# VHH binders against Glyoxylate/succinic semialdehyde reductase 2, chloroplastic (GLYR2): the designs that were tried, part 26

Target 1, 314 residues: Glyoxylate/succinic semialdehyde reductase 2, chloroplastic (GLYR2), of Arabidopsis thaliana (Mouse-ear cress) (f4i907)
Amino acid sequence: LAYRVYSSLQSTTPSTRDELGTVSIGFLGMGIMGSPMAQNLIKAGCDVTVWNRTKSKCDPLVGLGAKYKSSPEEVTATCDLTFAMLADPESAIDVACGKNGAIFGISSGKGYVDVSTVDVASSILISKQIKDTGALFLEAPVSGSKKPAEDGQLIFLTAGDKPLYEKAAPFLDIMGKSKFYLGEVGNGAAMKLVVNMIMGSMMASFAEGILLSQKVGLDPNVLVEVVSQGAINAPMYSLKGPSMIKSVYPTAFPLKHQQKDMRLALGLAESVSQSTPIAAAANELYKVAKSYGLSDEDFSAVIEALKAAKSREA
Below, E stands for the ipSAE of ESMFold2; O stands for the ipSAE of OpenDDE; V2 stands for 0.75 times the mean of E and O plus 0.25 times the DockQ between their complexes.

## First folded at step 12 (VHH; framework vhh_enristomig)

Design s03 (from r03 with T101R L103F; at its last look DockQ between E and O 0.04; V2 from the best seeds 0.00; counts 0 for: pae E 9.5 > 2, placed apart)
Fold by OpenDDE, look of step 12:
Structure s03 (fold): chain B 314 residues (1-314), chain A 120 residues (1-120)
Amino acid sequence: as target 1 above (314 residues)
Amino acid sequence: EVQLLESGGGEVQPGGSLRLSCAASGFTFSDYAISWYRQAPGKQREWVSTIYDSGDTYYAKSVKGRFTISRDNAKNTLYLQMSSLRAEDTAVYYCARVYERDFWGYEDSWGQGTLVTVKP
């Protein structure tokens, strides 16, 4: 059963290169993710104005033809559509609502798209403040890291004002391979937590599988190969499996961050009275792994929690 | 061509300190996470530490609190400051470039390694 991921590629008619150039784009935050995202917009021929707390981080973008403004306020005052990519909720709120923040420059007819990873409450707060100015708001947290950002292969998990989603869509398509509209503000953040919860649970299950295979006399490397060719194939299995078997956990995604995401996801589940026993069980394993001092190792190190449990039964 | 060259290895007494360097060339050093690995005689290669392009650092449990990874992007150089060295730290140390995607990564380039020997 070929799960046809109906990516509703609604072929939005490529807005003619000419249409992209008519919208002034602001981009706040030139960090690891923001910089390459903004670069892609510039490369695509967009009129981009950039800002960053550290001005020097804008220099490469200016060199590519971007305009510079000295504050978020100035950016939103001069741009039709402003993207924000900040490192944490506090920064996202500060840039949006703090001194010289985006809300002081933005107005009716303009849009604010926050692509930062923030919690639901922060997203709602920023949304409210932006909307109080008469502007539109869209959260759009991303799935993907630096390389996908550079390659324009991000996945946007958007929620908020639908008209803004439609307006932003061509630009999201420059920066990403896919975009989803998820409805009400907060749903983007929620989706990210759900996805990471699933990922953490899957890893825990996979770890169990590795250990079970070993216990029953199977070659765990063969297990990894079998899994890689089947319906449950995921890049993380093929790439992390061999290292897990060798008890090597080079950090790609820190275990502590995975555990945090598990915690947050469970909290989300609780808030809506949704039972998530698998995730709960997985979270306990991650907690145990943290207690073993594995917080900074890759989240695949969760397998160590399972190994220790065996020693207690012996 | 991507090149990584480790240096700074040698003999040191237990409790001593040593600083390793990894000189990188052939790519934009600042754009990549870089890792240290080590391989003791008769043992498998193990991960030691990673520093990301963001500056975030991570350590194996076995070296945490004793080793410090750092980078100088201007010099295209990775460092590993090792302190409170133990006999079990004896190994060939390798630097590796990390290709990172969403939630996974792999080392796509390796140095030749530098030997660290901790002997009383």
Scores: ipSAE 0.241, ipTM 0.718, lowest interface PAE 1.5, mean pLDDT 90
Fold by ESMFold2, look of step 12:
Formats: sequence, structure tokens, C-alpha cells
Structure s03 (fold): chain B 314 residues (1-314), chain A 120 residues (1-120)
Amino acid sequence: as target 1 above (314 residues)
Amino acid sequence: EVQLLESGGGEVQPGGSLRLSCAASGFTFSDYAISWYRQAPGKQREWVSTIYDSGDTYYAKSVKGRFTISRDNAKNTLYLQMSSLRAEDTAVYYCARVYERDFWGYEDSWGQGTLVTVKP
């Protein structure tokens, strides 16, 4: 037998503490997700420069040793690799391409990694604007919320320039537990939306099951146990079921974010003429739950939309 | 790094009691729902009990009325008080931190477990 040694052809960037400090990192957006992500980079020893529209949200980062710049343009002008984490597509586009935006400071030899959750069209638009400067672009929407962001346990669904994926990998590993390279720009956003569409639909159907079991005189706690023992088990059913039965919804994933993802997934389905009737029906339930003032509750509060026979107080 | 360390397992006579502990570190303990699971030899891991950050508690039917879950957020510690133990309760008991995430990477960060043996 002939033995061969296979080397990894990873185009690795610095991963030691000293080597991490030799790549200058920009981070745009210090919201609920961006702030803890940037803090993890700083705590790992990275050279981080931050920006946020509301300057005071940068204060915790500066207190940990981050540099501050007054615009996205100034951040990209002084950094090798810039991450952007914005709450919605409009903000992501504005930060990249708007007044004093990232495109005015970024150039050949630099990279822009958009970790925001945006629709496919927005991601393609940002990619074009960034690449027109000669810089590299990677979309990297995340799976996870505030707590995984704080814990460095995000999952990155990346697509775009492969050399930038390889350069960004050590920093993605600081902020997350795994990463996927999905090819062309748009595929990361699309994968995220499809997965979250499934999750939202699953919760809505589970809510129907709880309420039906109660109405026909079955114990819904037994329903949760039966589900946990079989092929349809999902960990969220065991975690959420008991509290849903008691009508309590401690927030882990905000209902408004699940509803946003349903809306975006339906738009994606329309663009390719794919029928998604289960998701459409589920989205209507999330919209009703929002009208009841439950936007900031856990997405399991969608069960309240199905209690139409019992009037809800404003 | 998230760590969950179970302790308090051992041998007990039928009808006896044990108290399990789970020491947590590497995350903000008070912000999470924490669960106990168990795995008997040759069986799949099964849910036992959950306590939410609100303090609300929930139990599998097989243990309800015999087991009590609690937490001490000041000590970052989860407890399971088990009473009226039977041979069927023999298993390795795990504590798990459970994220409420989108479907991707639903994480149950697990300890190594503590063995509970109820003598036949």
C-alpha cells in the first residue's frame, strides 16, 4: 500500500492571539447582535475599529479597547476586513452604499463581510457596489440570536468571494461554532430564509396541536410527552410546549423576527413561483399575534393568534 | 467555553432519594432555560424536566410528583431532587442548556452526565 499525506489547503489567516492583532478589523453596527459579536473579537485580541449611527452604543466596545471612527467610510478606509451587522436590508444598503458609506473607503486588497440578514436582491446589490471598488465581498448571514452571539456560538451561512471566506474564517470561528460556504452571493440569504420558514411553520402547527388537544379533553402535557418519544420530535417542542400550555412566552427568539423571516421567505418563493401555502398561513398567524402586542414575546406566542374564540384585551 | 458539570449520582435503594446538581459556567446562567435529560442503557436520551429563566418548572409525566427541579442563579447551579426512586429511574442524567434559536444549530450544550443506579 502507498501512503499519502493530505495537507489541508485552507487559506488560513492568523489564529493565534498575536497574529489576530495583525489584521485590522472594522465592525459596522452595534445593535443587539453586532455589539456582542464585536466584543468577542476584541476579547480574542483582534484589532477592532467600530462604528454605529448612535455613537454611544460604541462606548462598551471602546471601553474594551476598540477604536472608533465617525463613519462607515472611515472604518473601511483604515481596516483590512470589515464586518457589517445591521437590523434590516435598508440599513445594510445604507451603511454600505449611502452617504459616507463603506464603498467610499474600501478598495482593492480589502474585504467586506455582511453578516446581516437581508433578502437575496439586497445582498446582490451590496455585493455589486462593493466589488465595483475592487474589494472582495462575502455575505454571511447568521443562524442564532443574542445569546448565541454573546456565547460565540453563531452559525455562518456564507456565500461570495472564496478568498475572502478563507481570510475571514478565523474571525468567523471566534464569533461562531460553524460555518458553511454556499457558493454565489444570494445563496446564504436564501438558505437562511428557507430554514426559518420551516421553523416558523413547525411552531404554528405545534400550537394548533396544543389547542386541539385541550378542546377535545386531552392533556396537552401528555401531547408534549408523546411528541418527544417519536419521529416528529424537535427539541423546541419539549422546551416550549410546557410554557405554551401555561400561556407564558419568555423571549428567546422574538416573534417579530420570526414574522419578518416568514415575510421574506414568501417573497423569495414568489420570485421563483414556488407554492408555500403552509408558510403563508403561518405568517398570517404571526401577523395576528403582532396585532395583539406580542412582537417582543417569544415566537411561541403565535399560539395566542389561534385563541380567537376567546377575545384578547388590548 | 460553556461547561455543565453534573454531580450527586450514586446507588440508592428503591423508594430512596437523591439530589443531583449541575454547575454551570461560561455563559449567563440566569438568562437560559436549563433541562435535565436521562439515558438508560440501550435507550434514547429522554427529557425529564425543564426550568425556565422565569422560574417556571415542567416535568415529564413519568417523574411528575416525584422529582423537583430548581435553580440557584447566584451559584449558577441547577438541581434535581429525586424521590420515590424505582429501578426504571436507573440512567445517566444530563443537564443541558437549551437555546431557543432558529432551526439551524439548535444547541443543547450538554454535560458528561452522572450515573443514578436504583438497585433492583
Scores: ipSAE 0.011, ipTM 0.258, lowest interface PAE 9.5, mean pLDDT 85
ESMFold2 (binder alone), look of step 12: mean pLDDT 83; pTM 0.836

Design s04 (from r03 with A33E V98L L103F; at its last look DockQ between E and O 0.06; V2 from the best seeds 0.00; counts 0 for: pae E 9.3 > 2, placed apart)
Fold by ESMFold2, look of step 12:
Structure s04 (fold): chain B 314 residues (1-314), chain A 120 residues (1-120)
Amino acid sequence: as target 1 above (314 residues)
Amino acid sequence: EVQLLESGGGEVQPGGSLRLSCAASGFTFSDYEISWYRQAPGKQREWVSTIYDSGDTYYAKSVKGRFTISRDNAKNTLYLQMSSLRAEDTAVYYCARLYETDFWGYEDSWGQGTLVTVKP
């Protein structure tokens, strides 16, 4: 019984609400994202204990059947697996490592899953502090906003202790639509940068295609249709192409944020001596678009950087 | 569970009109942009029109001026009024809920579609 190491490596998905309730779940942070995430766990039948700096934010969850504890320490002391969803790096560090923080209640055999969006250095710091207690750590930053959180449609980019990833997976599946295990802590943030680098480069290339089609006398709306029917189709081409042709850039992802992500991705590439010349060229275009005052427009406004100066308004 | 159910398809003569409906359930309909897409035989699915939660509307060039998208948030229903129909409008029409995420760009839910046939 005590030597079931091979059994603990086998994945089993809970098949009933009672099986979900055999793992005691802590949830730290009842903000815009954390509250709906915890509610989804409760509705699925999980045994959930909640904490928030402002206790009244926990009242709706207690009304749904959650337990309450007055500190992160008390939550991790009484739970097998604790999720933390805090709005900023300073709060994430304080909740984990500060006064009455999670590290003072967590121990060997327990896990801490930080689903907050924090910088790499903060995640590594929290990881070290948690693992020094003998507990396991998983970073699991999410893609999605309030609506995906409410719908259980978040995407988790996880990194850290593999056994904790496997133990957390059923609960991540309740809160989200997909999850990825990326190895060591920090790889979640790196994956976000690489994906966004590709996205920014794709948009810049698409913008070149629109303008070239116009210059050679082709209908750019037909280009969008042709692209949508082939192997290079991406949802953003169909959704943004018509607006780009009209020179209208309703903001979904601000150009300033895409430019920042290009810059950070180039820095990451430099740190490992990886050549990314297409991303470097695309970043120059985003910088030009910023100089045109387009920082708050959608990142598809990068097409403006490619227009001839006299025809820029056309 | 998010559900989208299209109806109102059928056969129509060139120059005719049809009104498509999409009944939505399993989500707060008024909070989301909703779109129509279409897929002609042997072709890939293409965007037709979008209406935002604000009520703002956008159209593919091929349908602008002929199609009108609208929504009734009290009935959780999306509409597509199609007029001046042409043979190239023959397709299965789908309604879709799409929303952008900060990571993968989009998440989607699709209906099963309703067939519109414009007779030659």
Scores: ipSAE 0.011, ipTM 0.270, lowest interface PAE 9.3, mean pLDDT 85
Fold by OpenDDE, look of step 12:
Structure s04 (fold): chain B 314 residues (1-314), chain A 120 residues (1-120)
Amino acid sequence: as target 1 above (314 residues)
Amino acid sequence: EVQLLESGGGEVQPGGSLRLSCAASGFTFSDYEISWYRQAPGKQREWVSTIYDSGDTYYAKSVKGRFTISRDNAKNTLYLQMSSLRAEDTAVYYCARLYETDFWGYEDSWGQGTLVTVKP
């Protein structure tokens, strides 16, 4: 049963290349994610103005035809729609609201799209400050990392002003393979936590499966293969499984960050009185793994927590 | 062409220190996560440490507190400062560029390695 993921590709009629060029785009933050995102916009023929704290990070983009401004304020003053991709909440707030920040240049009729990964409170704060200027705000944290960013295959988890979502949609489609409008500001961040919670829980479950397969005399490598061909297939299983079996956990996503996300997700669940016992159980495993000194290893190292539990029963 | 070249390996006594270098070329070094791996004789290659483009560092449990990964983006060079070396640290050490996808990463480029021998 080929689960046809009905990606409702609503074929938004490609806004004619001509329509994309009429909107001035600002892009704040030229990090590992921001740079390739901005590049994709430029390559698509968008009028892009870039800024970064470190000016030299803008040079490649300028070389591709982007304009440069010396501050977030100047970018938002000159652009109709500004994207921001910053490394952390503090930076996101500073760029938006700090000295020479976006709020000082932005005004009614303009939009600010924060694609940074920030906490709910920070998103709400930035939203408020932007909206107080008369501008529109959209949070749009992303699922995906550098490669998806480069390939324009990001998933945008958007929330905030619906009109801005609609306005930003063609540009999001350049940078991503899908976009979701999730309603009120904060829901994007929440969605990301939920997704990461699921991911962490899945990994823990998968780890149990590996160990159980070994215990009953099955080849865990065959398990990985079977899983990869079935309904529960996920890239993480095929990628992480073999190394887990070998007890090698090269860090792609640190275990400590996964545990943090579990904690935050559980907190979110609690705040709305939602029971999440599987996630809770998984979180305990991640905590145990941290206690074993595995914080900096890949989150797949959670399997080690399960191995140790056996020794206590013994 | 992406190139990684390890250096700094050699013989050292237990408890000694050694600093490895990895010279990178053919790509924007500052934009990538770079990792150290090692392979002891007769053993599988194991992850040692990673430094992210953000500067965040991560270590295997076996080397944590003893090894320090760092980078000089201006020089396109990765370093591994090893201290309190043990016999079990004997291995060929490799640097690798990590290509990160969503929550996954893979090493897409490897150096030739440098041998570290810890002998009494």
Scores: ipSAE 0.029, ipTM 0.480, lowest interface PAE 3.7, mean pLDDT 89
ESMFold2 (binder alone), look of step 12: mean pLDDT 80; pTM 0.807

Design s05 (from r03 with D31Y Y106H; at its last look DockQ between E and O 0.13; V2 from the best seeds 0.00; counts 0 for: pae E 11.7 > 2, grease 24.4 > 24.2, placed apart)
Fold by ESMFold2, look of step 12:
Structure s05 (fold): chain B 314 residues (1-314), chain A 120 residues (1-120)
Amino acid sequence: as target 1 above (314 residues)
Amino acid sequence: EVQLLESGGGEVQPGGSLRLSCAASGFTFSYYAISWYRQAPGKQREWVSTIYDSGDTYYAKSVKGRFTISRDNAKNTLYLQMSSLRAEDTAVYYCARVYETDLWGHEDSWGQGTLVTVKP
C-alpha cells in the first residue's frame, strides 16, 4: 500500500490565542534551539510548561509566563502535548525513557513530539516506548539553526502518528515556516538524508562550474551573479561562491559530515535499487577532499578535490 | 527584529585611518559570522572582510594587510579598522550577517551603510 506524502505551507499566524490556550504544551530542553522555540510558543499565547536539566536555563521562559516542572515525567503528566529538543540521541533517549523520564507521566490521549536530531534507531526506540504507554508519537527533526529557531522559520520533517501530526500542526506553524508529514517513523531522517544528498551533489557541480569558468577566462564572480539571477539560484551558491573563489572554507557544515551523508544516502539507494550516479560521483570528490586533510573545513572545500595537482597547495 | 547600524564613516586623506563600527541587535550576535561589504557609486557591492563566531578572519586581497576586522561579543559590535586608505577605498560600507544556508535557505540582513570618502 503506497503512502501519501503531505506538505503544508501554512502561515505561522494563529487565528486566536484562546484556541491555542486549550492545549497544554510541555517543552523539554532549553538549549540553543529549544529556548527560542518555546519562547515563540509563549509569545503566541500558548500554555507552556518547561523543563531543562540545568534549571536556570528555564528562567527566561518563566519570566515570559511559562510554568516550570522539575522532571520530564512531571511535564508529560500535566501536559496534553510535549515537545522535546535535546542535543544528541543519548540525551533524547534519557529524557524520554530514563529516570523520571517522559514515559512515566505520559498516557493515552497525550502526544510526544521529538524535534531532536537523532538517528533512525534512536527515534524508533523512543517511539516504541512512548507508544507502549498508549500515547502518540511524532518524530519531527528540524532544518534550521538558531536564527531560524528565533524567527519561527524552522522546517519540520515529521513522521509518526498522523493524528498527532494534525494536533501538533498549529504549534509547528508558530515555530516554523513549513512542515511535512512523511508517514512512518524513520521517514523524517530518510528525507533529510535525501535532501542532503542533493545538496552535496549541487555543491560538487557548482565547484566544477567555478573552476571551468576560471579555466576558460571568465570571471567566476560574474558566474555567481549570473547564477543568482536565474532559475538555478540557491542561497548556498551566493553564500559559498565568493569564499570558494578565494579558496576559503569557513566551517558551517563540516565536509566529513557531508561525506557521511553522501555515503548513507548511497546505502539507502542501494537498499531499494535506486540508481544515484551523480551522488556516487560527488561522494568520491568528498572522499578525495578528506584525503587532503579538509574533513573539518566547510563542505564547500570539495572544490579542492577538483583542482589540478600543480594548482593545489602542496 | 534583526538590526545592524554602521557608524564611523567620514572624509580622510590618502594614507589616513578610520574605524568603522556596526552595532547589532535583535539576534544573538556571538552565534553568527558578520561581514563588511562596500559599494562605490555605480559599481557592484563587493565583499571586504568576514569574522566568524570562532574569531577566524578573512579579507579581500585588495584590503589584506591594511584592514583589520574584529568583534566584541559582549557589546554586540563589529569593527573594521582601516589604515593606509587609498582613493579606491571610497565607498559606502555595510555590515551584513552572513547568508546562512540550510535545506530551505533564509534571508540575509543588511545595515543602512556608512560613507567613507578618501580625498583624491
Scores: ipSAE 0.000, ipTM 0.195, lowest interface PAE 11.7, mean pLDDT 85
Fold by OpenDDE, look of step 12:
Parts: structure tokens; C-alpha cells; sequence
Structure s05 (fold): chain B 314 residues (1-314), chain A 120 residues (1-120)
């Protein structure tokens, strides 16, 4: 069954500013991602009610016109659509299902959109609990971090109740540049792992290319330039390549986190009996790099693992 | 407009200490990772340290154990406490904002730098 990724570029007619204001929006979690996301909604004229464990983090948003509630329960009780952006799976579960959690306020006709990055199991758990109340659930983990969040340029990887996706779409468009509906709950998380797996593998391949270019007498800087102009261009190559050549790895994305994502992705692959030999090979390199104490360096430091392997063969 | 302004540079003897500051404006400081770089005369710019919005800190091997990066979000200020300074630490020090994504990041804004000279 060819999951037709309906990239519904359907230009949803800009719901008139007036229509956006008729839906009460809750937003749980005012962290580095949640705060700017909520701000964008407020700026767009949405009726936003905010909550955070640390109340003071809501102050800036209240200053912008947001309403405040003292618990997730109160937020979901008063809002038609509630977004949640929490730092980790434990927090996501606690806010959704814990004491004074979202499930105690939410009900039929309402929707819960979890934009947190959580594992598949946690997403399923939250989904079940929310749906047991009669409400709809949508996972919507994001690609992009602080700056994209601030600029409303996130990519939403959504899965769950399709009607909720449709309902949430105008708001996602405020906070992001694109959105995907991926079907069943868990697929959003899976997509994120797959993307990060690809990224890790690409970096490893690129590292090999750098070293090979050097070995054959080519200027690796020229390689970076050539790559940047070709079909395989990615921002990470042009941004990280020069530093890699110089063996400096300023941390933007820690190598240990990349390796973790590789591990999780491989686990996902195994669970469905999918062969991913390139990712497996790449993961080994990241493990080696970690063993060299490079865990806190940028994931581009994986090139060091390749250098060491050469020394063992000499 | 994003602005970063370094200060605190000067002359110091080997083994001495110095504290650099970087004042940030024009963006939500607390949302961004911020890095220190340095450039010695005749050398390429090198990464020194990064502090994330989470508070996580990372250091170059050459400065680890001697330098401490910190931030005051209320003041929109980045700091670099330098101790046990060496001649090789002589450089212009720059702060830079990190444009961070889930996948990758890079420095997209730079200050003008502050000069640190370690000399007997």
C-alpha cells in the first residue's frame, strides 16, 4: 500500500485572520522551542493560553497577550486545540498524563498536538491516553531548532488523527514552512530517526571523500566547493567541510547525539527486518569516534575515526 | 540587527587570568548557543568553546580545564573565564551566535573581537 505522502500543497486558503481567532489554542511548554512557537501563534493573532512548569517562562508570552493557566488540565479544559512542546519523553508523558495533566481537562471535540521529540512508545502512550478521553491526538515532531522555530520555519512531521491534522494545519503553517502527514502515530518519530540516520551516513561518506581526496592529491577544499555546486549539495557540507579539513569540530550537533540517533534508527530498522548496512557501518565509525573521546565534539568529528583506522592498517 | 560585542581583552602574564565578555543584542539570546573563537596572528581562526541554551558546555582540547564558558541570559552576555594563560593563547577572541537546527548548526553572526596578549 503505497502510502501516498499527500504533500497536500493544497494552498489552504488563508483562513481569514478572523477564523484563526475563533479557535482557542493551548500551548504547553515554554522552552527554547515552545516559547518561540507560541509567540508566532500570538503574533499571528491566535487566542493562545500558555502553561509551563516554571511559570516565569510564560511571562514574555503573557506580555504579548497570551493567557495563562496554572496547569495542563486547565489549559486543555479551556482550549479547543492544545500544543505541547516538552524537552523529553518523561516530561511529555507527565504533562499529558501526570498530575493535573492534559488528559484531565481534555474531552471530545478537542485536540492534542504533541510536537515534542519523543520515542515511538511514548507517543503511542500519550496518544492512547488522550484518545481515551474522546479527544483527538496528533504527534508532530519538528525538524529544525531554535532559529527555525523563531522564524516560523519548522518542518512538522505529523501522524495520528487525520481530522486533527486538518484542523491544526493553519496553525502549523504559522509555525512552520512545511508539514507532512505520515499516517499512524509513531511515524513522525520514525521519520525523524530516518532523517537523522541519513544525515549521519552522509557525513560519514563525506568524511571518506575528504580523506580520499587528500590521499589522491586533490585539494579537499576544492572538493567541498565542487560538492556545494553539485547535486549532492547540503548545507552541512559547505558549513562543516572546511573545519573538518582543519581537524576542528566546533560543536553544533554533538557526536554522541548523532550516534544515539544512529543506534535508535538501527533498532527501528531491525524491528521491521530492514537492512541498513550503510547506516550500520556509519554507526560503527561514530562509536569509534566516541571511544576517542569525541562525544562532545560536533558529529563531523566522525572523520577522526576514519583517520585512526588508517593508522592500524599501516 | 544581531550584534555581538566582545570586551575584556588585554595584556596578561603567563599563568594569569582574564575574563572576556560578549554582549549580545538583536535576538533572543537565551534561545541560542554561543561560541568563542580565537585567531592568533598568522594563524587560522579556531574554535574555543560553546555554551548551549541548555547550559551544556564544550571546549577545545587546548583550553579544556583552563577556560570556562558561561552565560547570563538576563544580561544577554556571554563570558569566557580564562585561567593559566599561556603565550599560545595570544589571539583575538571572537564570540559567535550558533544557528542551530536539529541536524546541524553554524555560526552566523560574529563580533569584532577583543585582543588577548599573553606575554611576560
Amino acid sequence: as target 1 above (314 residues)
Amino acid sequence: EVQLLESGGGEVQPGGSLRLSCAASGFTFSYYAISWYRQAPGKQREWVSTIYDSGDTYYAKSVKGRFTISRDNAKNTLYLQMSSLRAEDTAVYYCARVYETDLWGHEDSWGQGTLVTVKP
Scores: ipSAE 0.007, ipTM 0.297, lowest interface PAE 9.5, mean pLDDT 88
ESMFold2 (binder alone), look of step 12: mean pLDDT 82; pTM 0.821

Design s06 (from r03 with E107F; at its last look DockQ between E and O 0.03; V2 from the best seeds 0.00; counts 0 for: pae E 7.2 > 2, grease 24.4 > 24.2, placed apart)
Fold by ESMFold2, look of step 12:
Structure s06 (fold): chain B 314 residues (1-314), chain A 120 residues (1-120)
Amino acid sequence: as target 1 above (314 residues)
Amino acid sequence: EVQLLESGGGEVQPGGSLRLSCAASGFTFSDYAISWYRQAPGKQREWVSTIYDSGDTYYAKSVKGRFTISRDNAKNTLYLQMSSLRAEDTAVYYCARVYETDLWGYFDSWGQGTLVTVKP
């Protein structure tokens, strides 16, 4: 009775498998990211109930011991804390608020954590709909790809109801390596855009460095090594640099998506009258690379926008 | 748990050779790019070589032509064949798994390292 409640009040992070199993977990969306996230929760001993639009995508989770429900409403009705990982804003809104959606099963005392990548307006809309039921809402967009999701190494950029952040923290720790609480709903999406704006600008600058080094007779492979040993080291320079030197761009993050993130970040900057001239210049390079038909190549293909040889051959 | 276990270090004369191994477990080895790094006493960690899942290889200028990176996906093992060793190659050698370019999703899993000493 009182001992268990008292122990829970003294800790913000469960320390054992049994403590994790005292919270019933819903998980909506079993796509490329959602399936491994839910599997990690199941393997850690969590009581997990899953749903997906395509029912067969839930079969691996059920095979690992998950429960299945046929609608988002039924999941939220039977769970204390529900995560949603959907592919786009339209799907995230539909699952939360549409026919048989999460809002029809969720109520006071429950929480909804949207780990989808959505825009600020969509996150605020979902938040309002969830909170109107008396439930708590947390946005928690992730940084990381399929492999970090499988390995439980995601980074969560959370915003919303602080008590829900605290309740969700142990489950975020199972699925990820770090988490941030960023205040009001919308700040998670905004942080992701700002981070990706910096990343896109860094890649554009690195591309200029590679080409300049070649033009002045330096070895660009030595440039990659020098950069890796100094204060400007970034893992993506070591990972992408060698292939960029060889003009090979195997897709890990599509150039069209980096360009989209640059556009959205510039729009965010405009909305608050913040000058971002370096990002604006970098975005022009991504737009040029798209015009060369490189939209589906890795975003490191932005280096092609700076090459005179392609202009001459065209 | 992701584990990377380096081995094959030791003492060698200048001009000698060594073969380093990195045994990987806890992940699908064939799906990842894997790198060697090294750290000499009192110096910063330095990139040595990377092999991609495609088999493409890349080398730091200081080791190009002397070191060969390879992988055996059936044994979940990364190798570094070092030849024509020099005093400046003395370092602890680490293998690292690399993720894609999302800085917040980047994860370098590192082993404890294996010491290579090239006698002066």
Scores: ipSAE 0.020, ipTM 0.439, lowest interface PAE 7.2, mean pLDDT 86
Fold by OpenDDE, look of step 12:
Structure s06 (fold): chain B 314 residues (1-314), chain A 120 residues (1-120)
Amino acid sequence: as target 1 above (314 residues)
Amino acid sequence: EVQLLESGGGEVQPGGSLRLSCAASGFTFSDYAISWYRQAPGKQREWVSTIYDSGDTYYAKSVKGRFTISRDNAKNTLYLQMSSLRAEDTAVYYCARVYETDLWGYFDSWGQGTLVTVKP
């Protein structure tokens, strides 16, 4: 079944500012990601109702014109489309299905879009509970962090009810630079794992390159520059390369989380009998790096695992 | 304007303890990850620790188990509790705000630093 990744590059005609205002939007979770996302919606002229466990985090948005409700239930009861951005799977489940949760307010004709990063099982659980109410569900985990969120430059990896995807599309376009519909619930989470797997593998490969360049007498800084101008350019190389060369690893993305993602990705691969030997090899390096006490440092610290291996061969 | 001001530095004997503070202003402190860096004489600046807005903490291998990063959002203040101090911990310690872009972080704001000297 050829999963047609519908990259809807179709420039949906900017729904007239007027059309966007006719849909009541709920937004649950005003964290580092949720707040700027909701702000962008408000700035775009959307009718936004916000909720957060800590009420004070809603104040800035209320100041911008958002409405406030005291529970997820109240938000979903009053809104046509509700977004949720929670910090972890437990919170996502609690907000959706817990006491005064979204499921108690949501109903047929409404939609729930979970943009939280959760595991596949949690996404499926939330989906089921939401759908049992007659509402539609869409997972939409994001690629990007705070700055992309602020700038409306997120990448949405969506999966679930296609009609809801279509309905949500204009709002996703406000908050992000791109969106993908990936089919069945769980595929969004899977995509994120695959992407992070690739990222981890790339970093490991890049680390090898740095060390090899040094070994053959090349200036690794020049390598970073060459790479940055070529076909294999990625922002992470330019951002992290110089620090890697200096053996300093300020944490942007913890190595332990990268290793976890590698593990999960390998598990996913195994579940479908897909060979991923490069990722497997990379994962071993991350494991080694963890064993060296580098778990809390940036995942670029994986280069240290390679350095140690060399010392054993000497 | 984003401002960070470090304090609490001084002289301490090996094995001693010291607590650093960083007062932040000009931004919503609670929404940002904040980090400690240090720079020893003649050495490059190195990362020490980060505390995220979520409360998650991370440490450099060299300080793990000895240093504790914390924050008081109500006071817009970052702390670094240092224990079991060593000579190699001698450095100017800096506070920095973390800006994250797509899993890539950079530090855009620095304080003036506070000097920690560990000597017998």
Scores: ipSAE 0.026, ipTM 0.483, lowest interface PAE 3.4, mean pLDDT 89
ESMFold2 (binder alone), look of step 12: mean pLDDT 79; pTM 0.802

